VH-VL binders against Apolipoprotein N-acyltransferase (lnt). Designs and how they scored, part 9

Target 1, 229 residues: Apolipoprotein N-acyltransferase (lnt), of Prochlorococcus marinus subsp. pastoris (q7v0g7r236to464)
Amino acid sequence: WQTNMPTREKTNFKNQFINDKLISAQKIALSNDAKLLITPEGTLNNNFNLNFKSKIRMLAGGFRNSKNGLRSSLLGYQIGDKTYSSFIDKHRLVPLGEKIPGFLNIFSRGLSAVGGIQPGSDSRFFKWKFTQPLAIAICYEITDGFKIRNAVKSGAELIISAANLDPYPRKLHYQFLSLARVRSIENKKDNIIISNTGPSGLISEEGKIIKLFDPNTEQNDVVNPNFSI
Below, E stands for the ipSAE of ESMFold2; O stands for the ipSAE of ESMFold2 at other seeds; V2 stands for 0.75 times the mean of E and O plus 0.25 times the DockQ between their complexes.

## First folded at step 1 (VH-VL)

Design d5 (framework fv_flanvotumab; at its last look DockQ between E and O 0.47; V2 from the best seeds 0.00; counts 0 for: pae E 10.0 > 2)
Fold by ESMFold2 at other seeds, look of step 2:
Structure d5 (fold): chain C 229 residues (1-229), chain A 121 residues (1-121), chain B 108 residues (1-108)
Amino acid sequence: as target 1 above (229 residues)
Amino acid sequence: QVQLVQSGSELKKPGASVKISCKASGYTFTSYSMNWVRQAPGQGLESMGWINTNTGEPTYAQGFTGRFVFSMDTSVSTAYLQISSLKAEDTAIYYCAREPLDWGSDYFDYWGQGTLVTVSS
Amino acid sequence: EIVLTQSPATLSLSPGERATLSCRASQSISSYLAWYQQKPGQAPRLLIYDASNRATGIPARFSGSGSGTDFTLTISSLEPEDFAVYYCQQRYNFPPYTFGQGTKLEIK
């Protein structure tokens, strides 16, 4: 029969694993003189705290509690933080938007799987202390070209596309990559893609794939977009 | 060479305020948090919390969220602990302590000499 | 909150003897534990970090071991300067990062 492990103890085991992985990732980033560490959507658990002080600025995919419910977010950690100090929340797509219907239906099923996630602001512009402004797309938000363009027009210097594509078929992984290339071309900005099991890498402002890591493997590497933190 | 030099001992009456300084040298002040630890007479060590010296944001342990204020002045590499409305129970030695960027020593490796605050009528 | 319980409260030994100090956590803290020494009138001094790593300048007679919930500080052969109060501290999770209540190591 199935053991009902206490939630608190199970949470501690998972948090230790995540913390150990983050320490390793930050050490690699620092050894390569990186200025910003970015992790995929959903990397951190709800109520997650680092058990070390961050040694690098980090944008980590995770969750936050708000007065209006749980949010899926990129969470900003400054040097010295154990808890995030900045965030940008994932925004749900409007059904009447200019999007490919079949592609959106697949993402909608993924949204249902996460369940209970409340939408945040629809702005994709992220200005963070000590960094240049960013345009953020979390998962299916890459399909909303207008919001990304608005963030770039507001001064964003780099597009960051974070996703967890684990629940989706491989065909959608390639479509996600294609959409990221379109965002880079139409906005003339480099796009950093960070996913858990899908494509991760750097797309140039011309839409060229400068670097692409093998999917479904753990990868920590430095990319040098046309952008300065 | 890392050094943390705290301000001198204080004798105060109940209801007064005190501001303890901790001047850092020998390292980049904004790259490490500054922690405060209290030790009451005959008692052990209590973590009071820390200040993120890069952002200026304080974090307080439970029980220290009221009359205790952490602050800093990066131009002189100094952290401060202010205690308002002093009570007799605030009589203690207050230490500042640094957490380094070194992954193998992510604990308090350098401490100030301590500042004794005595509160009596 | 994670509670650290040190035992014994007082340990009376003679120079040259082996000292064994225990720290038990109320939940698993992996290896995120430090040991500090405090002599009268002095600030604490870091001895051991990450449960088993000796801090810079700490004599080889000091060693730490353990993981999870049970941790031990061992002093292989006591010197006269080793008689002090020893504290363990966890840095596994916040808040609060807690200290144990201390173990006083005194001359028998």
Scores: ipSAE 0.006, ipTM 0.484, lowest interface PAE 9.5, mean pLDDT 77
Fold by ESMFold2, look of step 2:
Structure d5 (fold): chain C 229 residues (1-229), chain A 121 residues (1-121), chain B 108 residues (1-108)
Amino acid sequence: as target 1 above (229 residues)
Amino acid sequence: QVQLVQSGSELKKPGASVKISCKASGYTFTSYSMNWVRQAPGQGLESMGWINTNTGEPTYAQGFTGRFVFSMDTSVSTAYLQISSLKAEDTAIYYCAREPLDWGSDYFDYWGQGTLVTVSS
Amino acid sequence: EIVLTQSPATLSLSPGERATLSCRASQSISSYLAWYQQKPGQAPRLLIYDASNRATGIPARFSGSGSGTDFTLTISSLEPEDFAVYYCQQRYNFPPYTFGQGTKLEIK
């Protein structure tokens, strides 16, 4: 689901709005026999819970509270859940020296805009109940090919690249897509891209763009990667 | 003919444990979460949390994350609430309540009859 | 976080009169509100869901209205069996889904 939702909405109004949108998205997903619903980075707000029982397995971009602060995460909801039962936290890249690529510098300038976010584990391997293992990249994590490769070597069968590219120029949207294609090629795995206002779709293990959603639109559609649940 | 039938009242001493059952009938047990609600004598209703009957995973409200354990046995369509290290303050009626997964109708539509737990020296 | 405040705490009326019970939320909960009736020694019974929809088997004299922060339960003509405690519950956010403190409707 490509959400196209402004980040600046009031928390309580946003929670009601998000829940209504999630109900609609799950109805569409079920009507098309989807087995997994994926949403972009930051779709769910802090302290978010569903006001309904999830009817589909869902990986939703959002936030979770830990004793060490707020984490940006991809949150896993099982059928019947109102709160997530699994998660993988976004981690911080630490660029070294003056050889930082311009693409990474642009992402680094945007990192503080998220506010109050604590880094999580650096592993991108995600083993989730009732599905085969996944390699997860949240936003700038797609630039770290080594961590994605390690997740695939550990058994991940699919790459999921979730982002909120709203705060970034359109040029970075193209670079994000290009990096996602590279990760698919080098790892020989399909890559599902889901972003709020940037590119969303399916990249084959050969780097071919199978499906791309129209940017800057709200879209809900089904893709069929080489992956089983 | 949806029914939720709870186990009988319990009289316990402080420090003991109790396990309350809630047997469901007349519907598909794993299609509805089971919620637990506490009502102390002369007090209002307090949601304790629920168990996901599809996965068996419990979710607890604040203040119920320690001595209170939700569990279930799907083979007999029964949910359980276990309270350990009972305190006098645990004296209350404990209700189970079904929560439908239907879109837009997510309320406690059927309740058990309640189980009184009395903790007395 | 979401506090539901019911008023009045006690309402004394005679059979045949109209009862109006208020529930106010500390923040907007859209229409995610339910009303329950509880008689002494009994489990609560669902009356109204989604602020205004009567549950199955609930008499037409019960009606709910409101959205946002202000909600009402109206009983158009009180019957002897309607004297009970009434609770509102919000389902907007968890944990926990909160109940109001109750309004006791008693015979004058």
Scores: ipSAE 0.006, ipTM 0.517, lowest interface PAE 10.0, mean pLDDT 78
Fold by ESMFold2-Fast, scan of step 1:
Structure d5 (fold): chain C 229 residues (1-229), chain A 121 residues (1-121), chain B 108 residues (1-108)
Amino acid sequence: as target 1 above (229 residues)
Amino acid sequence: QVQLVQSGSELKKPGASVKISCKASGYTFTSYSMNWVRQAPGQGLESMGWINTNTGEPTYAQGFTGRFVFSMDTSVSTAYLQISSLKAEDTAIYYCAREPLDWGSDYFDYWGQGTLVTVSS
Amino acid sequence: EIVLTQSPATLSLSPGERATLSCRASQSISSYLAWYQQKPGQAPRLLIYDASNRATGIPARFSGSGSGTDFTLTISSLEPEDFAVYYCQQRYNFPPYTFGQGTKLEIK
C-alpha cells in the first residue's frame, strides 16, 4: 500500500484515520487474493494499535518502544493480531567519519531528522510461520549489500524495501530505485519496494521493473513476485 | 450449537504445574481466536491474553509471560493453558472465551464454564 | 493500559425498576466497549458489543449507549433473573483487553 499520507496531524485523529485506511487496504488486498500487505516506513504512529483484528498478514512501517529507546521498525501482524507479534528494527548503516557518496549524505541527514530513534539489530532476515523468509531493507539499509546478501544466504526468498522518502529530493527517489534494482540483481531475488509518495512497485531478479505505482497518489495494488529457493 | 468445554478443577501444591484444556465444538475452530480470562476469588475479570488459532501464535498480557503458556491442537479443536511453578496468587477460576475474526466482531461471544485452580500452601 | 471504572460498585433495586450502570474509560475508546453479565457460579455472558449493539438472544430491555469515555448500560424494567454482576470491557487496545471492576446489581 502506497499511502501518500499527510506529514502532520494530531496523533489521535491520525490513528483513527490510519485504522480506516488499513481496513480499506486489507479489504482490497483480500478481494485480490493477496497474501501479504506491506506499508511504507513510518506509516503507523508510536503506540499504535489496530481497532480491528488483522485479516491478512501485514508488514507495517511504524515505531516500537524498547527499554533501550524508540525504534523505527517494520511491524509484523499475523491474521488475528490487534498488535504486532513480530518486528524488525531499522539500524544506522553509515558511521560518523566514514566517506559516503553524495546521495547517501542526504540519507544521513534524514536519519538525524528523526529524533529519538535508536539503532536495532544488523540482521535483515525476517521469518513468519507459513510464509517464506524475507530480507528487509528500511530506507537507508538498501545501501548495505552485505547485510541483505546475508539475509538471502540465510534463506530469504524475497527482498522488501520500505521507505519514507518524503523529506528527500526527487533525484534521490530515482537513486533509491536504482539501488533496489542492484540488490535484486546481485541476490537473484525479486524486490518489492514501498514508499509513502513513491517509488513503489516490483523489481524482478534481473533488475527489471515489473510494475511502478504513480508517485504522489494513494494506491492499493497487488504485485506477484517470483519466489525461488 | 457452539460449546466450549473446559477440564475439571485442579488442586496443586506450590511449585507444581497445571495444564487446562478448552475443547471447542459447533464451529470452525480456526475462525475464532481463543482468549484466556482469570477471576481470583471475590475479584473481577482479568484478561490474560489470547492464542491465534489460525497460526498457533500466543499473545500475552503484561504479567502473564514466563510461567504461562497458551497452546492448541487443531486436530481436536482444543486450546490449552499451562501454568508452571504455581504460586498461591494463581488460585483462580480460569475461563476460555472465543473471539470472532470477522470484521467488527471483536468481543467474547461464548465462554467456557471455567476451571478452578487451587494452589494450597 | 486503559483503565475502566464502573459505578456504582453496588446498585440495590427492586424488580420492575430501571437500572442504569456506568462505565468510564481513562482515555477515548470510541465505541469499542462490550458489556457482560455474570451470575453466581456461572461464566460471563455477552450482552452488548460496540457500545450499543445487543448480542444474539439478549432481551430488548437491555440497551447500551455512549462513546469516547462515558458508557451506560440500561435495563428498562428489571426481571428477577437480571440481578447479577455486570462488567464492561474495552477492545480498543490490546494487550490487554481490560475489564471494569464490576457493578453488583442486587435485590433491595
Scores: ipSAE 0.016, ipTM 0.517, lowest interface PAE 7.2, mean pLDDT 77
ESMFold2 (binder alone), look of step 2: mean pLDDT 90; pTM 0.922

Design d6 (framework fv_flanvotumab)
Fold by ESMFold2-Fast, scan of step 1:
Structure d6 (fold): chain C 229 residues (1-229), chain A 123 residues (1-123), chain B 108 residues (1-108)
Amino acid sequence: as target 1 above (229 residues)
Amino acid sequence: QVQLVQSGSELKKPGASVKISCKASGYTFTTYAMNWVRQAPGQGLESMGWINTNTGNPTYAQGFTGRFVFSMDTSVSTAYLQISSLKAEDTAIYYCARVSDTAMAEDYWFDPWGQGTLVTVSS
Amino acid sequence: EIVLTQSPATLSLSPGERATLSCRASQSVSYYLAWYQQKPGQAPRLLIYDASNRATGIPARFSGSGSGTDFTLTISSLEPEDFAVYYCQQYSDFPPYTFGQGTKLEIK
């Protein structure tokens, strides 16, 4: 689900609005026989809970509280869940006080929008019961080819790149797309990209763009990667 | 050497019109929006609106529609602010400022600024 | 429209002291907030963008912090040249972008 909710406006959205959008997105996904619904990074507000039982497996960008602080995550919802039952935390944080390359500095702006974010595990490997494993990159984690490669070596059959690129210059959106293509080529795995305003779509294991969503529009569409769900 | 250079000060009678220019240099004119900001004597900064230099489409703040017109000429890399039917309340320094446009190049903040054009409306 | 309220209206300090200037938004602007310095007879100068990023050429003593509705500009040790009017500005909404009313930093 490419949500097309500008980052500037997202903080003003109420939980009811997000719930209504998720109900609509799940209904559309199910009507198209989709097996998994994926949302962009940061789609859900902190302390968010569904006001309905999920009808489809979902990976939703959001936040979770841990004993060691707030985490930016992709939150896993199984069928029947009202709250997430699994997660993968964003690991790659830029060091404070260090000189940061220009493009990494731009990516760190997203983290600054949410105070108190702590790094999670550096593993990019994610697996639900009865599914094939996934390699997950949240925003600038797409720059770390070694960790994505390790997830693929551990059995991941599909790469998912979730981002919220709205705060960043449009040229950086294209750089993100290019990095996602490189990850697909070097790992010989399809890559599903989902971003708030784009780019979103499917990249083949050969780095070809199979499908792209129209940028700056709300779109719910089905992509069929070389992957068993 | 990115610069915005504005036209000189103007002294006008009530009811007259004025056209202020803002000439850009050191960058591609059409990749950044141009914003207009007013500052009345002893007062703070007030955003008037902006013009998309790629499309030529102006956007006006509430209170600045009607008598105020934003325009541009890409052949000379210049943005214009025209004020018609001048009133004493229009006495102010008018600034142009480049806006980074996320849709075109970068996120929205004002840099650089023109040096300002003083418009005095008096009888 | 989003209203930015700056406090205090006037801040009187001596060179070498720390200055803390506040800007409060009527609704969340995330981190889409900039700070400008204006000296008499001059155009405003960009100091901070995206709440905490220092603009090119701006001395390290200037820093910005905050997100959502509450923002702070800090000058760690005032120099004589820092006595000026400071404005915050939001660009969270569609243009035109709102400025605060300004804080005048003056010599005690």
Scores: ipSAE 0.000, ipTM 0.393, lowest interface PAE 21.0, mean pLDDT 73

Design d7 (framework fv_flanvotumab)
Fold by ESMFold2-Fast, scan of step 1:
Structure d7 (fold): chain C 229 residues (1-229), chain A 123 residues (1-123), chain B 108 residues (1-108)
Amino acid sequence: as target 1 above (229 residues)
Amino acid sequence: QVQLVQSGSELKKPGASVKISCKASGYTFTSYYMNWVRQAPGQGLESMGWINTETGNPTYAQGFTGRFVFSMDTSVSTAYLQISSLKAEDTAIYYCARDFEGYSYDLSGMDVWGQGTLVTVSS
Amino acid sequence: EIVLTQSPATLSLSPGERATLSCRASQSVSSYLAWYQQKPGQAPRLLIYDTSNRATGIPARFSGSGSGTDFTLTISSLEPEDFAVYYCQQRSYWPPLTFGQGTKLEIK
């Protein structure tokens, strides 16, 4: 689901809602013997803490503070964590006033809605203990084939594409899916796509859609678990 | 030069608690996760879980939640295992072990081990 | 959970002989399989990591091989100090970390 920067009271309501949804998602994931739960980009608010100890390893889209400003990230939670213990920051931000390819102009408009975010490291390689080395693309980063290829060259064995597509029209959702498929083919790696209102699923190293879940066939705020069966 | 030194043997009554230490030297303590491994008398090795030495966050294997607590103190490069409400079946040698050194991949292996701490629970 | 089964439980051989120890996984695992040696009264010692790589200081007579569900540790010519208990340990991409039950190598 979508993230914003609400007032204190609205933040408390949103944090309770997020906690309730994560508890439900973790129960579903565990009942299906999943070892890892992945959430869409921007699922968690800035300074978010779980009001429970995580029961499953989780990669959650969210925000973190750094000395150089607010970062948009995938935050890693180990079993027992109430706060994240690892992270990878989004590196590709589009500054106001710079030229952007036509369809990507819509991405920059959406990014402006969550302003104040600073770019992180340009490395898309994420090594997390007891999990496959990962290549991470957060939303717009899926368009950067060279950075994803560099992560795979560094040892990544799986691509994770996390997005919040709420601000974008349906046509762009399908372009996102198409780009994810191209990245899988280019690198001969499976790709797990997690998105808030767009398509989510598993794409094979040949670009085949193995499993596709569209939140729009159900609730738009559904968190999609990754079942490692 | 790289070594892990554990505290000495403990003899405890059922219901007591024990806290064993594992002091690291010769390397950067926060660069490696610390594992805890148990070995009951005449039995094999059993992973209890690990602690992230950078963050202090523990991860417990199934069966080692509740009475078992992993902690650490970076100022003295020491990891701790605390067991509360001791039972006879907790009698075992407890080892701390450092994750295998590796920069590019999540490698399998524990390359540096403590000498072990024997905990005996008997009345 | 992946279960590791070692065989045989006990292997009786003489110095100079070749030893072959087996470790079988309940389901296919990555190459993330390690072997340890434990002598009486001592902590385990890492021998092999990632299926076939010798740890620092481990003699060349120790070698590891295998893939999928079947892995082996081979000692080409037994020395007196090699009589010990051997454990395989698996780390899949997903937790938990698991050990086999051990193979005791004893003098015939």
Scores: ipSAE 0.000, ipTM 0.423, lowest interface PAE 18.3, mean pLDDT 74

